# VH-VL binders against b7kms5, part 151

Target 1, 80 residues: b7kms5
Amino acid sequence: DTFETVRNTIRIESEVDESLRQLCHEERITKETWLEAAYLYLCEKPEELAQVIQLAQERLSQRKAIADYKRAKTMQERFL
Below, E stands for the ipSAE of ESMFold2; O stands for the ipSAE of OpenDDE; V2 stands for 0.75 times the mean of E and O plus 0.25 times the DockQ between their complexes.

## First folded at step 8 (VH-VL)

Design pq6 (framework fv_pozelimab; at its last look DockQ between E and O 0.56; V2 from the best seeds 0.00; counts 0 for: pae E 4.4 > 2)
Fold by OpenDDE, look of step 9:
Structure pq6 (fold): chain C 80 residues (1-80), chain A 126 residues (1-126), chain B 107 residues (1-107)
Amino acid sequence: as target 1 above (80 residues)
Amino acid sequence: QVQLQESGPGLVKPSETLSLTCTVSGDSVSSSYWTWIRQPPGKGLEWIGEIYYSGSSNYNPSLKSRATISVDTSKNQFSLKLSSVTAADTAVYYCARDYTVEYFGSDTYDLYFDYWGQGTLVTVSS
Amino acid sequence: AIQMTQSPSSLSASVGDRVTITCRASQGIRNDLGWYQQKPGKAPKLLIYAASSLQSGVPSRFAGRGSGTDFTLTISSLQPEDFATYYCLQDFNYPWTFGQGTKVEIK
């Protein structure tokens, strides 16, 4: 079968990325196919999907908090 | 859901101070940057400034001498004051929430305005 | 301040058309570029952030591309609800600055 792909820039937390890379290497798969497979699997698992979404929201919140703090710190340094 | 609502007088006399308040619901002002943006009738968008809940603020240099943004965490509001207004300050004023996302291992972050108020027209006229 | 120049300022198109809007920055802004859609009497709506990331809920017919100084917003197949004014915004350096806008009108 032929299919089209979309190029995405995915930025993953370093520790998670390393762990995922190791897993993909051991299982002879790619992070891309892992992501596809994981999503498709979760689409059939509503409870698990909800849990993953909540976790994703929490992680995003953490990224936001860090970003906001860094911005504030940068502002302070800029005017010193 | 996050909602923002601008409030204040729609008419201001020249040389007076424009004063607007943005009331935030569905989110705490203590967790974000908050922005004011304006749009003169039939024209484009202009970023006025922003404030972090801690009080740190940034302003467009074009308005810095006249603009003051403040935050009131107790009321979950943030405000804009623009002094010495002229007809050029006639515009629809929007408040918006800044959303920033950190990228691990990078010095970059994403910034966008994901929620906006409906905007309020302020006319400067005698 | 970083100047953002959009082109064209306006365009006429028909439903189903492929529409491309360009935004050029006066200096390199990496991927710190967002696209907003504004309809008359409404606040702008975020479409794209980080040059190419599609905001949640935005149709896939919208696509952002580019880095550095040249950016594009593409609507693969224009829909009736897409007639609006589009703005790019750089968040690379203060002050944040918008492009002058591109009005997409019905032909």
Scores: ipSAE 0.479, ipTM 0.868, lowest interface PAE 0.8, mean pLDDT 93
Fold by ESMFold2, look of step 9:
Structure pq6 (fold): chain C 80 residues (1-80), chain A 126 residues (1-126), chain B 107 residues (1-107)
Amino acid sequence: as target 1 above (80 residues)
Amino acid sequence: QVQLQESGPGLVKPSETLSLTCTVSGDSVSSSYWTWIRQPPGKGLEWIGEIYYSGSSNYNPSLKSRATISVDTSKNQFSLKLSSVTAADTAVYYCARDYTVEYFGSDTYDLYFDYWGQGTLVTVSS
Amino acid sequence: AIQMTQSPSSLSASVGDRVTITCRASQGIRNDLGWYQQKPGKAPKLLIYAASSLQSGVPSRFAGRGSGTDFTLTISSLQPEDFATYYCLQDFNYPWTFGQGTKVEIK
């Protein structure tokens, strides 16, 4: 049976992305297979999944605070 | 859980100032942008404007000359004043939280309104 | 301001139908688009953000697609609770603007 795939775009912090790309190159895997493997691994490990979720929640809160701060400061340097 | 509740007079006379207050619970008014949106009866949604707690604000150009949004951090509230109202300002007024996501390496952001008040109808009539 | 035009203004459909609502921006807005559902007497409810991201607690029968100027909201199998008015919202540039709405009615 073939796997159906979905094309998605994500945005991650530049330093994290650089580190992930380096890891994938060293291990001779792709970013997409790493993401799939990481999720599948965590699905069977409730305690580890909870730790990852907690970290994701902290990063989400930080990203929101940064976004709100940037909106408050921006009359210039927006994407446009 | 975040909850928003509009309050204020439901009837305002033409040429007077419409004043509404949104009370925020389950979140700090200092932690996000906050928005007023209105919907005339049987019509669509119109963004009025938004404010960040530090006083940074943006308004719909169609309402900019008449609208003022303010924050009271001590009461965890934000407010709308709309001056010189006419019958065209009759609408359900909603307050909402702006949830924003930063895009790393750019000045761009994505936003959506994830929590809304129940809405309050304000009628402009003699 | 960026104008958002929804099509159709209303549609009639039966439970189980696949429905598609379109939203067109007057200029490119990347993926900076949200979809909201509103039932009579209620505040709008967020369904989709960033054009295609499903909000937590929203059924998977809702799907958003598109980028640039043309966007769609698809309900793959319409349920009784999905009869409502749907709005798109662009968050690319000020002022934030909604589409005029699409009313989904029972046939």
Scores: ipSAE 0.134, ipTM 0.732, lowest interface PAE 4.4, mean pLDDT 87
Fold by ESMFold2-Fast, scan of step 8:
Structure pq6 (fold): chain C 80 residues (1-80), chain A 126 residues (1-126), chain B 107 residues (1-107)
Amino acid sequence: as target 1 above (80 residues)
Amino acid sequence: QVQLQESGPGLVKPSETLSLTCTVSGDSVSSSYWTWIRQPPGKGLEWIGEIYYSGSSNYNPSLKSRATISVDTSKNQFSLKLSSVTAADTAVYYCARDYTVEYFGSDTYDLYFDYWGQGTLVTVSS
Amino acid sequence: AIQMTQSPSSLSASVGDRVTITCRASQGIRNDLGWYQQKPGKAPKLLIYAASSLQSGVPSRFAGRGSGTDFTLTISSLQPEDFATYYCLQDFNYPWTFGQGTKVEIK
């Protein structure tokens, strides 16, 4: 039998991508298998999963703060 | 999940200051811009002003001389004070989240008012 | 300030009808326009942002189009819960300004 799969598009920070690509190349794995394995492993480690979720929330908050800053600058520039 | 609730007196005398507070739950007041909007009975919507938790604020020029919006991050609230009120200030007052849509890898953004309080009627009468 | 004019001010329609309302800005606002639905006694609800982007949870029968000064909101097959007042809002520049509203009422 074969695996049923879904296609996803993910956009991440270039520095993170470069580091992950190097890891995958050295270990001879793919980004898809790394993502799958990381998630499955963390699901069995509640304390580690909580730490990862906290980091993800912090990174998302930073992205939104940057967008708010861009908005403030654009509004000043658009002054009518 | 995000909820906003207005509170404050429903009746204010002419020449006094209208004071309203918006309590935010399900989100931090430090995460977004926040806005006040009003609607006189039977009429349309009028934007009053916005605030960012740092204290940065912008107001409708028609209300700027009388309106002050402030943030209390410890209580997760933001408030509106409108001085020297008259009968023309009678309206339902709404607070809302003024949300910035981020697009990672882009210099663009969008914004919208996604969560609103239920509104509180303030009547200006002697 | 940027003036937003909606047309018509009101319209009567039947369930199943295609309804189109228009919003015109007094100057170019790019695609910085949102549409909000307000039912009697309730707070407005975001339907569409950036002129054409459907908010999560909003039925696909709502569609926004336009850029610059001319914008439309279309409801492809009107449902009973769609009888409400609709407002456009420009978020291009301060002060944020709403249209006067379009009331969609039962025929």
Scores: ipSAE 0.489, ipTM 0.838, lowest interface PAE 1.8, mean pLDDT 92
ESMFold2 (binder alone), look of step 9: mean pLDDT 89; pTM 0.915

Design pq7 (framework fv_pozelimab)
Fold by ESMFold2-Fast, scan of step 8:
Parts: structure tokens; C-alpha cells; sequence
Structure pq7 (fold): chain C 80 residues (1-80), chain A 126 residues (1-126), chain B 107 residues (1-107)
């Protein structure tokens, strides 16, 4: 009896990764099991899930703003 | 849901200025680039230009002498003015969100037009 | 400006067919290529970006491949709702340019 798994590659902020790594070391768990447990827990808690989705949307918006700023600078140079 | 809606006169006389507004809902006009694209009846798509809320804009060189795009953050709208129109400017005009895809930790990006207005037909006729 | 040429300009196909359309750039554009679907009287809809990335909500029967100058869009099993005109768009260099379109018609 075994779990069927998929492999994913993700990129996260260094500060978040460092904090998560410390937590996993302290609690003797892995990043993979933390991610699975967090998602499963939140799926059973609609109000908390909504708050997490809002935070995710805010973080995505921040990354987009930085990318748009970089794009604007690059286009100023290319469109000469 | 993000939604875009074009508005403006459907008939413009030759030599006059075509003026269209795009109203954005479900997203702030300050959060992305925004673009205008047109399609003459029975023909393909032509990119007109783009704007960022700071006022930065880029235009198709074929139209840049006549086209002006502006943004109104208080109304969450952006607009197109195209001067000195001729029959060749008769087209369906679309506004769209010009979304920047960032690759975290990279200096590269991609873009795409993910939400479009329904389009508005502008006929240039006397 | 970068010229985008699609082939064929039109094709006829039946439900269940595998359909492939091509898009060629006049110069190298890396993977900066999107595919859009337009049904009669409606606005275009994004299907694929960055040459091969499927947009959320788009059926998995759509697939894009290619890089540089030669790109393809494949529909593995054509459905009734897939009869439309398909456009490629390069986002490598200003001005952004579309191909002339490929019309997929019912046989």
C-alpha cells in the first residue's frame, strides 16, 4: 500500500523558505508534508481558506507590480 | 471576474477624431498594462498601443502620429483617441488587459491579453 | 516589424479530427508567442502563452509547441465548439504583431 505522487518544482521567496525550513527542522517534518497538511487543513475551514487565498492574491499582485515596473524600464530602452 | 467594456460613438466622420473609453471592473486600472486592438470587418487583428497607469505608453509606429491613449484612475478607465480618421479606420475596436507574467527570481517576463472587452464597431463614413 | 505568417489560411475538419496549424515569424522570437481563438462576432480568447503554456480553464486538447521561428497549435480531438479562427501573436518586440489567422471550418 503506497501513495501515488507527483513531482513539482516551485519558486518561493528566500525569507519564506528560510522560515519554513526552520519550522520543519524544529517540528521534525518535511516541506512536502507541511504543504499537504496545510492545504488539507484549510480545505476543511472555508473562512480561513478565504483569508489564505486573499493573501496569495496580494502576493501575486505585488510580484506583478514589480514585473510591470521592470517591463516599463526595459521598454524605455528598447523603444528608442 | 475582470470585465472590460468599450463605449463611444459608433459613427465618426472622415477627418474627425475617434474617441473610445474602456471601463474596467474586477481589477484596478493601476495593476496592469492595458491595450487597444482593432479588427477591420472580415480581416485580422492589429495592435494599436498600450498604457500603464503612470502615463507610460507605447504605440504601433503605423498609428503613433494619430493615436493617444490615456488613463483615468479615479474612474478606473482608459481611453483611445485616434485623430484624422479615414475609411481605413473602420473596424471593431477592442480593449484588453495586457498581463505581465513574471518568473520569480528572473529578469525575464512574458505577456498576454487575458481579458477582452466585447468590442465596439466604429464606422468612418460621411 | 516582425511578420507573422500562418498556414493554412483555412482548413476543413470533422469532429474528432486532429488539427494542426502553424505560425512562422520573420525573425527569431524565442518562445514569445501566444495563441488566440476567435468565434464569429466575439472577442478573441487566450488559449496559450509563452508558446506552450496552457491558460487556466482551456481544455487540455489544445497544445502549443515551438521556439524561434516555427510554432504549431494542435487540437488533438476537434470538438464542435472549436470551429473558429485562430491567431498567433508575437510579444518579442514592438510592435506586437498577429498572424493573419487560420479559419477552422466544419467539413
Amino acid sequence: as target 1 above (80 residues)
Amino acid sequence: QVQLQESGPGLVKPSETLSLTCTVSGDSVSSSYWTWIRQPPGKGLEWIGEIYYSGSSNYNPSLKSRATISVDTSKNQFSLKLSSVTAADTAVYYCARDYTVEYFGSDTYDLYFDYWGQGTLVTVSS
Amino acid sequence: AIQMTQSPSSLSASVGDRVTITCRASQGISNDLGWYQQKPGKAPKLLIYAASSLQSGVPSRFAGRGSGTDFTLTISSLQPEDFATYYCLQDFNYPWTFGQGTKVEIK
Scores: ipSAE 0.078, ipTM 0.752, lowest interface PAE 4.7, mean pLDDT 89

Design pq8 (framework fv_pozelimab)
Fold by ESMFold2-Fast, scan of step 8:
Structure pq8 (fold): chain C 80 residues (1-80), chain A 126 residues (1-126), chain B 107 residues (1-107)
Amino acid sequence: as target 1 above (80 residues)
Amino acid sequence: QVQLQESGPGLVKPSETLSLTCTVSGDSVSSSYWTWIRQPPGKGLEWIGEIYYSGSSNYNPSLKSRATISVDTSKNQFSLKLSSVTAADTAVYYCARDYTVEYFGSDTYDLYFDYWGQGTLVTVSS
Amino acid sequence: AIQMTQSPSSLSASVGDRVTITCRASQGISSWLGWYQQKPGKAPKLLIYAASSLQSGVPSRFAGRGSGTDFTLTISSLQPEDFATYYCQQYNSYPLTFGQGTKVEIK
C-alpha cells in the first residue's frame, strides 16, 4: 500500500534546486521524499525548527520585496 | 497570523469625505501592497485602489478623482479617504493584503488578496 | 477596463452535486485570474489563484482551469458549507476587476 499523496507546485531558487537534485541523485532518493523527511525531522527538533522558520521568513521577505518591485514596474507599463 | 481590521465612522453625510483606516497585525505594512475593495448592499465587489509603503499607488479610474489611499508605517496602518460622497458610495468597505509572488527563472508574478478585514458598513445619508 | 462575465448568475444545487461556474474575460488575461468565495455577511475568501492553483487550506474538491479568456471553477461534490457566492477576478491589468458573482443556492 502506498502513501496517500498530493501534488504541489513550488518555485525555489535555481541554485537550491540544483544542489538538492545532486544530493538526491547521490543518495538515491527523490526530492519529494527528502522534503517529507526534512520536515518530519525538524518537527522533532523545536529549536532547529524555529531557526528554519526564521530563515524562511527572511527569504520570503526578500522574495516579496523583489516581487513588489517587479509588479510595480510591470503594472505601470500595462496601466491603461 | 495576519489580521486586518477596518475602523471609521459608519455614517457619513452626502458631500463629506469618507475616512477609513485599516490596522495590520501579524505582518509589516511595508511587506506588501494593500488594497481597499467595496461592496454595495446586495451587489458585487469593486476594487478601489492599492498602496505600497513607498507611496506608490494605483486607483480604479472610476474613483481616482475622489479616492486617496495612504500608509502610516509607524502605526502599521493604511487608510482610505473618499471625497464628495453620495448615496451611491454606501457599501461595506474591506481592506485586504495584496500579496505578490515571484516565480524564479521568470519575470512573472502572481497577485491575489489572501487576507481580508471583516468589512465595515458605511452608510451615506443625511 | 477588462469586463469579467460569470455564468450563470445563480444556480440551485444539492449536496453531492458537481457544480460548474464559468467566467469570461473581454480580452486575454493569460492565467492571471483568481476565484473567491463569499458567504453572507462575511469577507471574501481566496480559493484559487493563477487560474488553477489551489490556495493552501482550500478543499481539493475545488478546481480551476482555463487560460486566455475562458475560465471555469468546478466543485466536484458540493458540501453544505459551499453554498455561497463565487467571484472571479482578473489581475492582468489595471483596474483590477471582478465578475458579477454566481450565487450557489440550496435546491
Scores: ipSAE 0.012, ipTM 0.690, lowest interface PAE 8.6, mean pLDDT 87

Design pq9 (framework fv_pozelimab; at its last look DockQ between E and O 0.74; V2 from the best seeds 0.00; counts 0 for: pae E 5.8 > 2)
Fold by OpenDDE, look of step 9:
Structure pq9 (fold): chain C 80 residues (1-80), chain A 125 residues (1-125), chain B 107 residues (1-107)
Amino acid sequence: as target 1 above (80 residues)
Amino acid sequence: QVQLQESGPGLVKPSETLSLTCTVSGDSVSSSYWTWIRQPPGKGLEWIGEIYYSGSSNYNPSLKSRATISVDTSKNQFSLKLSSVTAADTAVYYCARDYTLDYGSSDFTIYMDVWGQGTLVTVSS
Amino acid sequence: AIQMTQSPSSLSASVGDRVTITCRASQGIRNDLGWYQQKPGKAPKLLIYAASSLQSGVPSRFAGRGSGTDFTLTISSLQPEDFATYYCLQDFNYPWTFGQGTKVEIK
């Protein structure tokens, strides 16, 4: 079978990325195939998917909050 | 979903003050930076300035002396005032939401992910 | 202010073509660059942020590359709906500045 892939830049929180890398190494898979498999799995489980989405939204909110703080701090340092 | 809508007079006389308001729905203004951008007819985009819900603002130096951006959390709106307008200020004015994401360490990114439809303001006597 | 120079200013292409637009910054801006698409009479639409991150809902045929001073937006296979003007935007330092735009026209 042939397939096409899409190149994406995925930025993962360092602790999560490390944990995921370890898992992938132990299971002899890649983060890419893990993500594909995880998504496909969740597509068949709407309740679990909803939970993952909620978690993802929370994490996004946290990333935004941290970014806002860093932005503000950077601005202050830049003009002082 | 988040939506932005510009409102204000479409015609302003020279030397007067251009006043626009952006109404935000689907999200609170108390959680983001909010930006004004303009585009003269047939021309490119120009960043005017931004405001954080806390009141901190940044302006394009090209307009800083004339531009004032404010936020009204009670109305979930933010506004632009541009004083002493001339024909050069004729443009479609857009409001947008600035989204900031943390990428760890000291790295973060900013982008305008939601835009209003824009409103044409013509400066003419 | 940081100057953003896009090239070309305009180009003609056909459906299915690979299109590449370049944006050059007058100084290093890391990856603090976004790409926006604007169609006539419409507001700009975010396509790419942080130089290479695809905004949700944007087709995968759009790709951003680059860091530092040189950036590219690539449309792997141009679709009819892709004929528009594209702008790069740096958010590395104030004031934020746009490239002058690249109009992608139908050949």
Scores: ipSAE 0.024, ipTM 0.770, lowest interface PAE 3.6, mean pLDDT 90
Fold by ESMFold2, look of step 9:
Structure pq9 (fold): chain C 80 residues (1-80), chain A 125 residues (1-125), chain B 107 residues (1-107)
Amino acid sequence: as target 1 above (80 residues)
Amino acid sequence: QVQLQESGPGLVKPSETLSLTCTVSGDSVSSSYWTWIRQPPGKGLEWIGEIYYSGSSNYNPSLKSRATISVDTSKNQFSLKLSSVTAADTAVYYCARDYTLDYGSSDFTIYMDVWGQGTLVTVSS
Amino acid sequence: AIQMTQSPSSLSASVGDRVTITCRASQGIRNDLGWYQQKPGKAPKLLIYAASSLQSGVPSRFAGRGSGTDFTLTISSLQPEDFATYYCLQDFNYPWTFGQGTKVEIK
């Protein structure tokens, strides 16, 4: 056995996930293999990888801001 | 790379106020929730409370009457004051970052991904 | 407050063993459960968040399962660096509460 996998839960914005599921269905691949292929491909393309990382950092910042807002709202509603 | 470092006196007299500071490097204190946790020697972990940089805070009810957490954005620090201490407050005190993500529902996921190394505070006459 | 009960309180194991630690919540907490590792004299280290999501840099031999009230942490092949105390933490409702810990020792 030369192939080991890691089981993880990831969460993707619903509209992005829906589009990705449709693409994977049409191409007869899985989301997991698409993600692996995308990463391996970008590893050989430093400029494109940097653009993807920049977008990922922006999305992470947005998600964190939303989560902090929801957490603060929940605290005000449940624990004032 | 984010690092947290606790500082403050290691010995506090009974009935006085325990005062600790956590210095944040590699991140802004304005970017997350920040947490204090303690561990009496040889025992388990106890959540003390947390603060968001804007001053919103939440405390363990068992400590709420005595604990105050605050933020100093100019020094990139947050702090804990625990009043009227007794020997039961002897513990290693940790500061930690609360990393929070939105997972697409009313729920959110938190986890404490970065911790300070801890500082022992002994309450003794 | 939500009580988190870990079992066993301690266990002895050998390098290469499969180890399973259980954490039970006094009420349903969905998947709002983290696992932390603490070595003597060190701060806790996050292993798993959201019950089953592996934190970056954590070896894949660690796996979390469960939802609701019953959760497990499994180490599929114990390594020398895994001898430590393990804590679960619920983040479903305030106050956040830890389990009492499970000490994994060398047999």
Scores: ipSAE 0.045, ipTM 0.729, lowest interface PAE 5.8, mean pLDDT 86
Fold by ESMFold2-Fast, scan of step 8:
Structure pq9 (fold): chain C 80 residues (1-80), chain A 125 residues (1-125), chain B 107 residues (1-107)
Amino acid sequence: as target 1 above (80 residues)
Amino acid sequence: QVQLQESGPGLVKPSETLSLTCTVSGDSVSSSYWTWIRQPPGKGLEWIGEIYYSGSSNYNPSLKSRATISVDTSKNQFSLKLSSVTAADTAVYYCARDYTLDYGSSDFTIYMDVWGQGTLVTVSS
Amino acid sequence: AIQMTQSPSSLSASVGDRVTITCRASQGIRNDLGWYQQKPGKAPKLLIYAASSLQSGVPSRFAGRGSGTDFTLTISSLQPEDFATYYCLQDFNYPWTFGQGTKVEIK
């Protein structure tokens, strides 16, 4: 009897990915199991979970601002 | 959740200016591009234009001479004015969030993820 | 302006059927294409962006494919709630342009 799983596609910042890959290699675990463990751990710590959510919201806002800047620059040249 | 709501008169006389406002809730009007789209009864969708809160705007060339989109950050709203209307401007008008997603290291993608319910504007005397 | 042509303009199908809708651009638009579902009297709803990316909350039976000029939307097993009009939209060049729509009707 094993776990039932679902497959997801996720795009994350390259520096974060490199750091996480190194951690997983050193500790002999996978990204999948690290993500599961981190989420489960935080779900039992509401104070820490709230801080992580705030950081996630800040990162999302930063990524969107950069995307909007790139959009403005690129789309100025695309009229037909 | 983010929600958009159109408002404005349902009947406009030919030659007058059609004026619609979209109220944004659950998000700041300064956070995204915003767009207006219309659909004449029984027909397809037509993109009118988009705006970014800084005032940068782009319009469908077919409507550019008559259409003006503006943002009111204090009211968290954006608006459409379409001048010199005719019966051909009769349509359901939608406002929508024109979202930019960071799509990989050097690229982005655009989509309209949140739409207002639409408001029917009839041009008739 | 980039012309977006959908095929077919309408089709009749039964629950459980595999439905495929095609969208063709008059010039290359890379993967800058979205698919939207519209039910009578309602606003369009985003299903797929960037030609093949499924929007969060949209059932996995919807799939988009294609790049350049030829695109398809496939519904692998049609459900009662899927009877609607489907539109493709190119966001590569201004003005944004929609296809004319494909109406999926009950057989």
Scores: ipSAE 0.547, ipTM 0.853, lowest interface PAE 1.4, mean pLDDT 91
ESMFold2 (binder alone), look of step 9: mean pLDDT 90; pTM 0.927

Design pr1 (framework fv_maftivimab)
Fold by ESMFold2-Fast, scan of step 8:
Structure pr1 (fold): chain C 80 residues (1-80), chain A 121 residues (1-121), chain B 106 residues (1-106)
Amino acid sequence: as target 1 above (80 residues)
Amino acid sequence: EVQLVESGGGLVQPGGSLRLSCAASGFTFDDYAMNWVRQAPGKGLEWVSTISWDSGSTYYADSVKGRFTISRDNSKNTLYLQMNSLRAEDTAVYYCAKDIFRYDSWTLDYWGQGTMVTVSS
Amino acid sequence: DIQMTQSPSSLSASVGDRVTITCRASQSISDYLNWYQQKPGKAPKLLIYAASSLQSGVPSRFSGSGSGTDFTLTISSLQPEDFATYYCQQYYSTYTFGQGTRLEIK
């Protein structure tokens, strides 16, 4: 038998992807197995999981702020 | 229905510049990555450039890096490709293409009809 | 850069034939492979994504298989409208297309 898998596509920052890709290459693992292992590990450590969720919320807020800024700037540039 | 309409192609001299546009409709434009893919006459498909939904990430093929600039205006639902320092080998039909998902995945589910760029003297 | 190689470069077949086209990646790309169909004078059309998932509206005679470095596109019973060039495309690291396989109906 083999594990049943699902394909997911996600957007992450290029510098983070490059760093993670290098780690996976050096350790001979895949991004998929790293993600699975990280999530499973954190599910058993609620205090660490809470810290990761906080970081994720901060990163999401940063992305939204940057997107809003870019939209406003593009709107202004189109006028005059 | 999803529609992608390219414009701006034409005949230009080597070293010249040209700006391509792609007008999108029928989907939430700012939720998807967008792509430019080209095809030289009688040749295969070649990726040119990709831009993320928020313009936060841009990617270029080595052959166009430093000469082409991809951009988008989400308020106008329009994708652009600014082409500078054009060379004969840039002669191709240029396609605008949409990613299948809301994130950058480089899986292209809808394509425009293409616009022809000819670089010759 | 990941190189994609298709085989054969061209193929002639008759209506009703089972046709297989192969695609090889220069390194493992898991299942991060798409197949496109391009008819003469037209834009490409997505047929299969993630190596084996059939795109909505694509006839069930088309199927994809493979993982890692070796991939296959199969047309179980060739129809006249299947005359086209077929391209594979990896999206594991940026993206690159194979050189294409031209399918000609005898």
Scores: ipSAE 0.000, ipTM 0.603, lowest interface PAE 15.7, mean pLDDT 84

Design pr10 (framework fv_maftivimab)
Fold by ESMFold2-Fast, scan of step 8:
Structure pr10 (fold): chain C 80 residues (1-80), chain A 121 residues (1-121), chain B 106 residues (1-106)
Amino acid sequence: as target 1 above (80 residues)
Amino acid sequence: EVQLVESGGGLVQPGGSLRLSCAASGFTFDDYAMNWVRQAPGKGLEWVSTISWDSGSTYYADSVKGRFTISRDNSKNTLYLQMNSLRAEDTAVYYCAKDIFRYDLWTLDYWGQGTMVTVSS
Amino acid sequence: DIQMTQSPSSLSASVGDRVTITCRASQSISDYLNWYQQKPGKAPKLLIYAASSLQSGVPSRFSGSGSGTDFTLTISSLQPEDFATYYCQQSYSTYTFGQGTRLEIK
């Protein structure tokens, strides 16, 4: 067997998913193979990998801020 | 491999204090909110407290407000729960649990094995 | 506080059976509902998050459904290792767990 695979469940922004779906359709590839190729490519490019990690860290900070805000609003509503 | 290891539990008299610790490994500790959840013998699960990734926000169950303090030391990958003015109803196994940040919902994706706190005379 | 009620409190089933347990919230919680499994003497394990999303590493025989106030956890073909207590948890307003459903293997 060439590959052994694992199943992952990932939630991404709908706009990003829509754009990626369109790209995969036009190029006749799958989201799974695009993700694998992107990661493998970046592992060979340390400077580009560092830039992607920075973007990922920024997006993660935004998600944390949103989650914290949502939690704070929920806690406030509980005490109202 | 994500691991959470609790310690600090034991037998204490009513009105006493204990400090629980949770040593985390296998993930970037300072990227996640952390939780304490307890379970009294033969009873269900009860959420106790949550601390944000940067210690900027803390939340407590009404049953422990004013008595328990959650804290974390990101340089040591360790979560703490300071328990003061302990009562018989605080007798429980205390679990450390990691929150998931990538989803738009709170979810406790990994748990430690727990540490037993017994409050009795 | 949002109250979570599970039904039944306990049930007995045979290996290979389809098992369904339910969870009801006292108010609408959208899909902010998680399911956990706790085996005797062990810490809880996440099975399902966001009402219907299967956690990585959890067998596909587990599934969740529902939204609003009524939710279900289904085990399509019960295995001996599934003997456990199952808990639902709302995450819409802080955290509240259901009382648990004890699954007994005949």
Scores: ipSAE 0.005, ipTM 0.641, lowest interface PAE 10.9, mean pLDDT 86

